VHH binders against FAS-associated factor 2 (Faf2). Designs and how they scored, part 16

Target 1, 346 residues: FAS-associated factor 2 (Faf2), of Rattus norvegicus (Rat) (q5bk32)
Amino acid sequence: MLPFRFTYYTILDIFRFALRFIRPDPRSRVTDPVGDIVSFMHSFEEKYGRAHPVFYQGTYSQALSDAKRELRFLLVYLHGDDHQDSDEFCRNALCAPEVISLINSRMLFWACSTNKPEGYRVSQALRENTYPFLAMIMLKDRRMTVVGRLEGLIQPDDLINQLTFIMDANQTYLVSERLEREERNQTQVLRQQQDEAYLASLRADQEKERKKREERERKRRKEEEVQQQKLAEERRRQNLQEEKERKLECLPPEPSPDDPDSVKIIFKLPNDSRVERRFHFSQSLTVIHDFLFSLKESPEKFQIEANFPRRVLPCVPSEEWPNPPTLQEAGLSHTEVLFVQDLTDE

## First folded at step 4 (VHH)

Design n25 (framework vhh_7b18_3)
Fold by ESMFold2-Fast, scan of step 4:
Structure n25 (fold): chain B 346 residues (1-346), chain A 124 residues (1-124)
Amino acid sequence: as target 1 above (346 residues)
Amino acid sequence: QVQLVETGGGLVQPGGSLRLSCAASGFTFDSYEMGWARQVPGKGLEWVSYIDSEGSTEYQDSVKGRFTISRDNAKSTVYLQMNSLKPEDTAVYYCAKVYVEIEGETYTYSFDYWGQGTQVTVSS
């Protein structure tokens, strides 16, 4: 036992609903939304002339995005081609010079016929009750929000008053958002600038410390080089002194002046000083070298020359004289003058 | 010519992480809203995340707290950092230029899709 009741109007409502559901609307498929806007603009200009608000040249979704980005009001006009008041509104209100000026200066203007797929889609979203229809949309509480609706025929002066009223009532939201965006942008730019300055300062400090470390290392290396040179020179001088003392200790004693086999040699040193010593004819020329080397006044490298005839005496082993000859074999007389030549630069 | 190139997809274990990248070209990247949508087998296409030109973000409830969208305007790139991945996150992920539609006081996001997307598979 179900209570079943119907009225004539209830049946008609169900029937009309079913008919609307069953009848597919070809306008439900949007394939060229920009083309829909352009074609509407051309048909509008053909009927009402070129003196009209500047049409947004893009889709409804693009117009919403641009209005949100720019923090501007978006005025949406849905044109009902079949409505009796559409021509009157367009000719006398929408295209009035003062209305055109207001719309162009204060808002983005998007318009389309509801007979076009794009306009029909927007109609489904805005759900207008009658024509002509205008909706004012803006960013409010982070949502693009319909803040005003104007439905039905309206005169130019009333249209200006209503649009201005809607904008004045909602302008504070856009101003607040604009100031907030500018403040956030300034804060972000300042943070980036501070971060860049900090990183530059850090790099400068790191480079300064690197240069200080390199300078300390360079000074240490120079000090080490100087110390090594001093130690090497001191060791060289010590070794030279020890070698001179060793040679001195190994020198054979001078023969007596009365020995018939003794040779008196007078050496002329590079510093023009003269030193004399007696040697035995049977002694090697190496003894002459050892004697001169043991002297403080001798150069580090030298050779010994005899004159008349001029010749270098083989006082150090050589290829020609692997065993240096004796004074007698070298042809020295009982009294000789020998010259010491400095070879330190050779 | 507008191009969006998605990279970073792959096979990952449940609980793992992946970072998706989308390199954009052919338009003024800094001026547009960007987002990620995914094609889930059996469920159809669903939006995942949105980031506007100023860096404000929105997420689908199922990924909130696990996914993070970000953008690098200097590189014209948008990223999706995916953490604590679940088998249900298995999908082809698409990068898109986003348009916002309003129905009353409700936001609806419309996506333009480019490229083949990047496959994300979460499996043991």
Scores: ipSAE 0.000, ipTM 0.179, lowest interface PAE 15.6, mean pLDDT 81

Design n26 (framework vhh_7b18_3)
Fold by ESMFold2-Fast, scan of step 4:
Structure n26 (fold): chain B 346 residues (1-346), chain A 124 residues (1-124)
Amino acid sequence: as target 1 above (346 residues)
Amino acid sequence: QVQLVETGGGLVQPGGSLRLSCAASGFTLSSYDMGWARQVPGKGLEWVSYIESGGTTEYQDSVKGRFTISRDNAKSTVYLQMNSLKPEDTAVYYCAKVWTEIGSGDYEYSFDYWGQGTQVTVSS
């Protein structure tokens, strides 16, 4: 009966071994890398307390990306749960106040157990020889590069000295990259400012040119208007002269001095000059106006006044006098003095 | 949970073009480098292109000048524009979140495959 039980348990063990052999190592498949980090952090705090360097709250890939973007050192701690020196290192070195201060002030700190899938993947990448293990990573020559490795148990003072040495030896690369990024950023800002200044200058020049064209067109239009007014005035004066000439040609001939029906009229012009002409008593007062209008010395608009009694003679057709009277009907004597009054201010 | 869903594959004649799209969910795309890899009949997996979070791109020599990788972080989408396609480009194309592996002093790109891929067939 005993061989029967032994065979039964042996078969179960073989079956479990076969299942495990077919089933891949769980650490080889990372399904929750953030969860791996968080669970490691909680386990660390339970065992070593809450006084520790600030753990990066994300995946290894994210930590590398942030270190590259921010141009900071990344310190990677791979925790060997089963290694004899892990507890002493964490309690006495990693969690020492001066070590915590250095790590928190100068670098990003990423840590995980190699028993977790995420930590196991990082272990495969970094290929550590023993525990405890620390790697310092930074951007160098356009690549995230391992610039230092610390393997095996180390005391706090030695840890500070080694981390400082690694950083000091490599800080120039990060400084150079910061300067290059700042120069690229300044160049971009300067180009943008120059483009904005150029466009503002172009718009200002276009506005000045528009106003200048508008002013030139306005001046040209005013000059054309003045020229047109001069031409219109010249035409008006020419028409006036032609009308004066026509009136002169249409004037009845001056009657003989011996004609008993002749009237001698002496006109006093506004310029104090005097002109004489003879008219016939049967002629309309319009003839007097036509004669005075034909003279160069006559004002452009005038009226004719007689004295004793003082009266304005109706020498042009009007509403009151549509047919102006004759010299006889107007009561003129054989010798008259008539006054020409300038009405240019009317 | 991280998921990548590839679309845009199909049958195309030699010299034709296709645009592949990769819809990402469960993570912030802008924080990660992304890439495309393909499995060619009779060969293993080979990388096609990478695009870093900062926009820097790299291409396999056989696709350089023909393929263009791009990303739209606001839409959480990665694209692969494939021009002048050849029968040799026939493969299942996978979108991958790039795992940055640091080995002995330099970092290398590695892929995690999160979708079933999209089939591209170039044939007349």
Scores: ipSAE 0.000, ipTM 0.223, lowest interface PAE 13.2, mean pLDDT 81

Design n27 (framework vhh_7b18_3)
Fold by ESMFold2-Fast, scan of step 4:
Structure n27 (fold): chain B 346 residues (1-346), chain A 121 residues (1-121)
Amino acid sequence: as target 1 above (346 residues)
Amino acid sequence: QVQLVETGGGLVQPGGSLRLSCAASGFTFSDYAMGWARQVPGKGLEWVSYIYSGGDTEYQDSVKGRFTISRDNAKSTVYLQMNSLKPEDTAVYYCAKTIEVSGDTVYFDYWGQGTQVTVSS
């Protein structure tokens, strides 16, 4: 069935094209509708002067659209160039000051000659019986509707009366539509205000949640810092204890009290306790430091001071003393009291 | 030695309430965050709630709004008030002393013996 349908429609299109070619009417081809309006306006002004209703500057479709949007009456004038009454109507009725004032104040006015393609198209749509011809169009029941027709020669006073009658009879429909549009617009504004309030509430809730999350993160970070510091302190104390035990194991044995090359040293610790130990004259001062460091009650960092004269003993390797002296070299050949100074916070 | 002793478990009807208590000793209670975790026999351990030393609290999503953790530093005790209990809340509940809090993960270094909570009709 598809090949038959294709062939059938092709033949029908050719037939329609041929009919169009056999009876071409130049007025049936609208190629420049705006130009048609402009040229008609200029021709009208040359014949009847510039005192006329304000011509809508656009196509018939545009005039209908604008009348619908603005909820205004559209007055359509179809000019029959060759009709016997056209000149009298235009000069004496359409261009009368009172008629011009009425049209300009209450309606959109669209006009064109039926000898122009655009005017001919509108003529085919409105199907006027005679000239002069006027049609009143407005939005009724959601459609642009012809609500009045004036056909044949009419005097200015009668024209004013007829146009006013048509408008008054139909004005209620435009008022009703305006009220409906206002109601729809008010509903839309209310919905938009509700949507804005909802979004503002969501933003406030999101900011509140963000602040709660930041506060939670801050508290967790502080707790982690406290725990990490406690663990570091415990590790430091364990390492210190292991180092003290290592130093204790590496201490040379204490000389016998009967050894003539040994000396008894008395240490005064920062806590006012006293500790004593014998050392050989030939031992390095590092042995004194290692002994004191190995004691449970010793500070973590300390220095050892001698009196007579007061001086700090080089008991740890340094750049000045890469090899600390022996007790004998340091003048510790006699029983003395040495003072341990706490340097942990210095 | 650190000791944590839980009490307050038992059998309760769905929708009912229980209050768990944990008495702590052997450490400076006010310096540590405390928590509650639960375990169904044969399943993994999951945290339920914890309370920082300063009183701020955190809850697992499934118990939020139903359970409330609190502490009494003068009594060295942590509490878990459980409301609107569900059969899914049936588990052994453990009191724990925290060592570290990192993001959504809470680490515990000491645990109590646990107390059984059974939600059943």
Scores: ipSAE 0.000, ipTM 0.104, lowest interface PAE 23.2, mean pLDDT 80

Design n28 (framework vhh_7b18_3)
Fold by ESMFold2-Fast, scan of step 4:
Structure n28 (fold): chain B 346 residues (1-346), chain A 121 residues (1-121)
Amino acid sequence: as target 1 above (346 residues)
Amino acid sequence: QVQLVETGGGLVQPGGSLRLSCAASGFTFSEYYMGWARQVPGKGLEWVSYITSGGSTEYQDSVKGRFTISRDNAKSTVYLQMNSLKPEDTAVYYCAKDIELSGETYVFDYWGQGTQVTVSS
């Protein structure tokens, strides 16, 4: 019977119709969003020419991000390929020189066809009622917000007026956000500068203390050097005294005044004092040097000089006199005055 | 240029813990929502967590109570503390920068290189 067959087939048809609605629209799967935009741009240029607003070459999400970062308006154009007014709008309004100039100077411009997955996704988000469609988006209250919608055919002069009105009404939000960002950046820079100034001051104080420590160390080392020089001088003086005493102990005994083989020598020291001693004619001139060296009044380094002829007596071993002569060999056979010359360096 | 660098992944036994870090540069970190997503090899990308610029957090049901998202604006870093890890948590974890859209669900952009988390006995 027809009623039972009709009911069965009607249910099947309704089921098939319902199954159709559960299948996703192919445009709902965005797999190449940048490719969608590039292909739309090429298609647009083929149809309307190369004189058009500069297309943002990136995804819708990237355009929103850049507009938010730069605090700029984003103009979104959704192209309805099949709509009767799309060609007129693009040729006469969107591509008008004054419209191109306004868009290029004041905003980012993103556009795509609703027949492409990326454009279809944006269409679902913005929910346009007709074509041509334009939306103005900007950062408001820390959210990217649609602040204006232009739906349907519009002439160039009206388009300029509407876009300018939307921007003027909302510019204060971008100015406020820009000021807040500048204040935050200024605070961060000021804190950085204060930290740098503190560290510079700390380094300057540490350098000042280092220089003070170095100066104290230099003074300490100079004082230590002076003490070492004093100790060296005392040791030198002790060694000199020990040498004088050793030479005195090793001196041969003074001959008797009645000894016919002896002579009395008178010495005139640099301090104008006079000392006398008897020597045997056979004694070396080194005995004269040892005697004079043993005296407290003698200079540390000296030479002995005789007069007429004026000559320096070889009283210490030298190249010329490796074995100093005896008093007799030196012609000291009669009482005479010998002069002690100071050779001590300043 | 926006850069996100994830670190902290590794091999752990079930019930173990890991802390993931994401170092961000090239944008004003403190003003953006940040999040974590994960991908199992051969399967799709899935949401894990996000944190708003104001510090409010939200988690996928499967990780709620086990994972904690946090941020350090001074270091431009977002963290994911993962506790009581399960074998099904094995995935490559990605850091994401959020774009807040009026009237829409959150849209995330600028994925990092990712860090591998393997939960195995």
Scores: ipSAE 0.000, ipTM 0.119, lowest interface PAE 19.2, mean pLDDT 81

Design n29 (framework vhh_sonelokimab_d1)
Fold by ESMFold2-Fast, scan of step 4:
Structure n29 (fold): chain B 346 residues (1-346), chain A 124 residues (1-124)
Amino acid sequence: as target 1 above (346 residues)
Amino acid sequence: DVQLVESGGGLVQPGGSLRLSCAASGFTFSTYAVGWFRQAPGKEREFIGAISGEGGSTYYAVSEKGRFTISRDNSKNTLYLQMNSLRPEDTAVYYCAAYTIEHSGDTVYEYDYWGQGTLVTVSS
């Protein structure tokens, strides 16, 4: 029968193993980790009193993150409710005034019962061999690392000595990490300052080039305007000369001095020069204007005045005189002196 | 009644050497890591170096490594800083501090205890 019994026990062991996968430990599912910690803290205070190290108010993951951020040691206490030494340890060691003072001053303290899902999860991660159990965790080589383990019953003086030894042995790593963070921060600040200085210089150079471009464009525009004015003036002067030549070619010939209808006119120009020409009494006063306009010495705008009585002769078509009168109609004598007045500034 | 008292500061010529001492009282000196800092006029306080409680581990700021040496004598509760090849730029008030881990979460170090400082002047 021994093989029959062996077969049954083997089947039972396999069944128990399989059942464990069908119904895993209820503590393996963490649904309220903060509630687990608060519940544990309440239970701890009811059993051991309120004089204890300050419990970290958060999940294990949060405690690890805070210890890493702050470059602090994290002390983890896993409470084994069913272990014979747990009560003695908590009353006589963990809650001793000297131990409370050390823990509160030097480290973050996270604690939970292994009977709670959160504590059970941490137990699976740390894999403690016995109770009471303490683990010291800190940032080492870029990773949160267990740097010390205290397993089994320990007296308060030994606990202080062991925690202090673990911290002292590993504090240099945290100091090194703080300096590396400070050096990286200072290097980033220096690089940012250099980048800002470079961008400021670039912006100043761009602004300088913009002002140079605008000044160059303003100068070019002024030079172009001056050039256009010179070209316009040259064209105006050329057109004036051409018009004078055209008027000269269209002048009627001078009548003979022996012609009884001839008028001799002596013109006094603004430059005090004198010019004389003969006209016929039947010719329009426009012929007088055309003759004077054709002279090189004549102003660009002028009017012709007669004396006795003093009057301006209508030598150019106007609203008052749409058809300028003849020399005879204007009352000119066989010999006249007419005055040319410069109106170029009008 | 916890106290850190620095001594040994004074006027020294460029290229000279000086040894600073820090006497600790009122606490268990051998259980604490301790270090040296300095502050020049108008400048921020800078870390020089630290030594573990038992003296087995030392850490120095990169800029000061090789010229400065930290040591301790736990039987005399005294921390030392040996400064060699001193330069005018080393002129500062030198402080000793007993190390803890950071408490506030700031990027600046927090310490259990600080001394009042000792002035070191490097000039001709």
Scores: ipSAE 0.000, ipTM 0.095, lowest interface PAE 22.1, mean pLDDT 80

Design n30 (framework vhh_sonelokimab_d1)
Fold by ESMFold2-Fast, scan of step 4:
Structure n30 (fold): chain B 346 residues (1-346), chain A 124 residues (1-124)
Amino acid sequence: as target 1 above (346 residues)
Amino acid sequence: DVQLVESGGGLVQPGGSLRLSCAASGFTFSDYAVGWFRQAPGKEREFIGAISWSGGETYYAVSEKGRFTISRDNSKNTLYLQMNSLRPEDTAVYYCAAYTIELSGDTIYEYDYWGQGTLVTVSS
């Protein structure tokens, strides 16, 4: 069974929720905080003239951040457009030449109307009770702190005295923070210098080690080249010796002195030594070259010359003589004297 | 947890264009005015531009107006910076930010929501 009555409270609660949803306060939506400040400044100048403290050209949040960064006092003025004392305060106190000079020289000055969303937001944060309203804010114990509140109409001399008192009472906190920042900056500079010196030393050491390694590698490569050249020369000499032995083994036997087709050849070598050997008339002149090449006393490169008439014998294959002739075809006699000419170029 | 994550940075040639994105999470993005800042090595953090909660109003540093365009998509919780005609002097880490303030007694508690930044290098 359903109850016969409803509680008024339940109905009212639902209705309040609906109304709040339908009619939110438009000032609760900060859509243009910088424009709010610029608009307020323009309206202020139209009403009170251009002789006023320099307005911070930015959001309240930006003003707090800059005051904290610069270690300066921030003076916040909340303008109540509808308050009876606002005009008197602005004309006679805030825009007094001595007040302007004090504010411009010692603090950042942020101001906005509470009828603007940005000013309304700041009003909700600072929770002022009456107008005109001023708050002095600064960095204290690592937090931005309200160190003074001035509420209600105040004369310029009293305003100067109150602002000065608040600043003097709290300036030691800003001085302390400046000293701490200077100490941290000095430590960072020293650390950077030490890091740079360390890296320079490390690079110098690495460069020395690199040069030592390069020098060792260069010496090793040079020694290796010399060793390879020695090995190549030794192999060349060994191959030459093996070729000489091979040619010696392949030489045909000497014909008998009593063979009518035998040729006795006496060779005159460049070192003035004489060697003699018998050959058969049917043998190729290459056999003469092979015999001379097989001798230890023969030069590395040589040619064989006959006299009467003087001529070089084709004892090795060439373009003119692809197949060297026989001793008979070369016109050699039964007894010949041949001359070995050294052709080794230095 | 509130987070802002920038993306889209990288190497670009002088005269080129680049679009940065900032993805917001952990708060009602559409309730906040948000902005872009940059910091070059050895320089102070510089304001570039801001956009109202609805996207209806935009504010730019005078030096950046005309080359940079700020926009937002509240359905995607994303803030954008379109950068055109880039110069080597635009080389910096780019940050997005949202900000709120609360008062407890006489103490002001600042809640800054900043991303980690995204590096933009303009070089040939």
Scores: ipSAE 0.011, ipTM 0.294, lowest interface PAE 8.5, mean pLDDT 81

Design n31 (framework vhh_sonelokimab_d1)
Fold by ESMFold2-Fast, scan of step 4:
Structure n31 (fold): chain B 346 residues (1-346), chain A 122 residues (1-122)
Amino acid sequence: as target 1 above (346 residues)
Amino acid sequence: DVQLVESGGGLVQPGGSLRLSCAASGRTFSDYAVGWFRQAPGKEREFIGAISGSGDSTYYAVSEKGRFTISRDNSKNTLYLQMNSLRPEDTAVYYCAATVEISGETYVYDYWGQGTLVTVSS
């Protein structure tokens, strides 16, 4: 008998073990942690009333984060719905006025049922041995650390004494951390002020150096501009001289004085000097302009005027005269005096 | 344009000291503010400190204040970084960089050296 019973139990245990791995506990999947907390709070109030410690309204991770930030103790209550002592603990200890007052004044209070996914997740982290279960958590050595565990049924006076003992034993760590944070904050403020003063001094030095460099560059650039303008003027003068020589080479030869179609023109230049040349009546007035332009004494820009009546001769193509007329078409006599007017300042 | 070449890197024991040099060539070195930066494997380039063109003003990253000292010798066109009380976490490639405008931001530096490796290990 006994061997068959042991074999049966062994097989059944193996089967149950296998099923635990094939079908994971549905509580292991946390999909709505805030909803789990709110749901637990409502069910707690329905069963035990509204006179209870103030429940932290957020996830376990949020409660840890806030406790760390505020340098406060976090009290965690894991509710075992099916445990024989849970009702007595909640009614007579957790909801006692003195216990409520202590918890509300000294710590953050997070609670959830282990039958809820969020509570089950926290249970897996804290690994409680029995119910009711309370854990005290605080920042110690840069980590949120469980500094106290209360397991099993406890009376209100003993609960107050145990919670106070745990806090008193660990308060020095929170005080130390507050002092360190204040020192770090003061150091940061001082360093920021020093950095701002240094940056201002650096900017002043940089500005002085920049002004000196900009002044040197401005002077160099001005000298370069003057030199470039001088070179441009030299080239313009050379190009003008070359164009004058080209026009001189392209001038038609003077007709003979014996040619009946020859026109003798006497030009009066702006400097009161006189220049004389013969042209043919069939030649364009442009030849007169080309001749005058080729002279060293002529202004860079000029116009030619005839008198009696006074008129400007169209010696250069224009909108009004795209094809300048011939000397004959312009009505010039066999001997003419024409006046060269300086337009260089226009 | 300025060209920068770092030197002086090597293997140092924890708690030891090391002096890095940065030699500048090209345009006048004193016209530039210069800084030191470092980059550890897998991390972004971080600012250590800077010195003005004249050498009269220095600016350090808050985390490195007191252990590192920056100086320059404009007659030698050289920038220095004196590193004291070295730790394994100081292991990085160290770069010098030049800019016209002094800043703790890496992106404002126009001219960079090729870097010198500093390994702090026992």
Scores: ipSAE 0.000, ipTM 0.138, lowest interface PAE 21.3, mean pLDDT 81

Design n32 (framework vhh_sonelokimab_d1)
Fold by ESMFold2-Fast, scan of step 4:
Structure n32 (fold): chain B 346 residues (1-346), chain A 125 residues (1-125)
Amino acid sequence: as target 1 above (346 residues)
Amino acid sequence: DVQLVESGGGLVQPGGSLRLSCAASGFTFSEYTVGWFRQAPGKEREFIGAISYSGGDTYYAVSEKGRFTISRDNSKNTLYLQMNSLRPEDTAVYYCAAVYTEITGSDYRYSYDYWGQGTLVTVSS
């Protein structure tokens, strides 16, 4: 006999099963993962009390990140609200004082209900078979790895033993990672120090070269200045000599001693030497200056003085004497002694 | 001191393109897996893409695949994100991140050790 109620329920079950595949699970959309954790914590405390392991107050991804950074075990508890063993596990095992102490001292503890979107997302990642469910996660071989799974009801003493066993079996990987991090850090510090030392050395070499270049340029400029001064002085001396020679060539010839208009002048130079020359009374006093200027023994700047009475002869054009007078107009005798005064230091 | 500094963010019109850069210092960049994330105000941080330190493998979020391209230049210690066909919905602060681990499937979405300060990308007309 076919049972009529069986055929009815079979058809209904197939229909309900089909409908479930048409609508996505609302838990598949995670919009407030931190709110999911906070909400679960409050509902847990309402049901089981405030004596529980310290809940990680953040998302699952944040808990993984912190466990990796700190090189700590992460204990993940997925709470099945509707499972028959969840209440017994939480009251008698998870919230036992010795279990709380172990969890708080050795690991990060993340927990959420699978009825919450965040807990459902973690459930999809860990794919638990039954409740209560615990997973132990740590950094192993450069990735966050599930190193232990505890599925189904467990008593507090066995829970402590299992968690300790999992941690002891895997502690060496965390120790190895700490050593590797320290080695990487030391390598980075050394590389930075080498780069900084190289740049400092390069700057010091550039500064030394700049100073050497400036010193060479400064010395070169000083040498050029000294050389230019010497050349300028030599040119001035040569020009002076050429001017003396021109003046000598342009001197009018000496008049004959027999010429009644001839004047014999004896010049006393500053070095106490004496020079004589004849001039014509009709010649300008400038001829006397030109003659004296042409002598090697004459100062570069001088004036000519006559005695009895003492006076300076205007032998060079001036404001007072724009056109110097003739020897006759200046009152010179047929034989004169004139004194050359050195004005080079004036 | 470990630093990741993003640059290249700014205002861009819908349908436009933008290239983000992330300059890394204080660690051996070539040994790290690096990636891009974004976060709009009031939203969860979203994974965009990552590139492994080994094998040249790249990983993209399903929704961003085809529009965004991640690349790296280990000689310059720089990570890049080329963004094409930008939409107003792409408006977010973009972060670069680094981790000393291999990416294996779902791991690419989390567990990064170092993060930049972010660069704002605004897609508006």
Scores: ipSAE 0.012, ipTM 0.374, lowest interface PAE 9.1, mean pLDDT 84

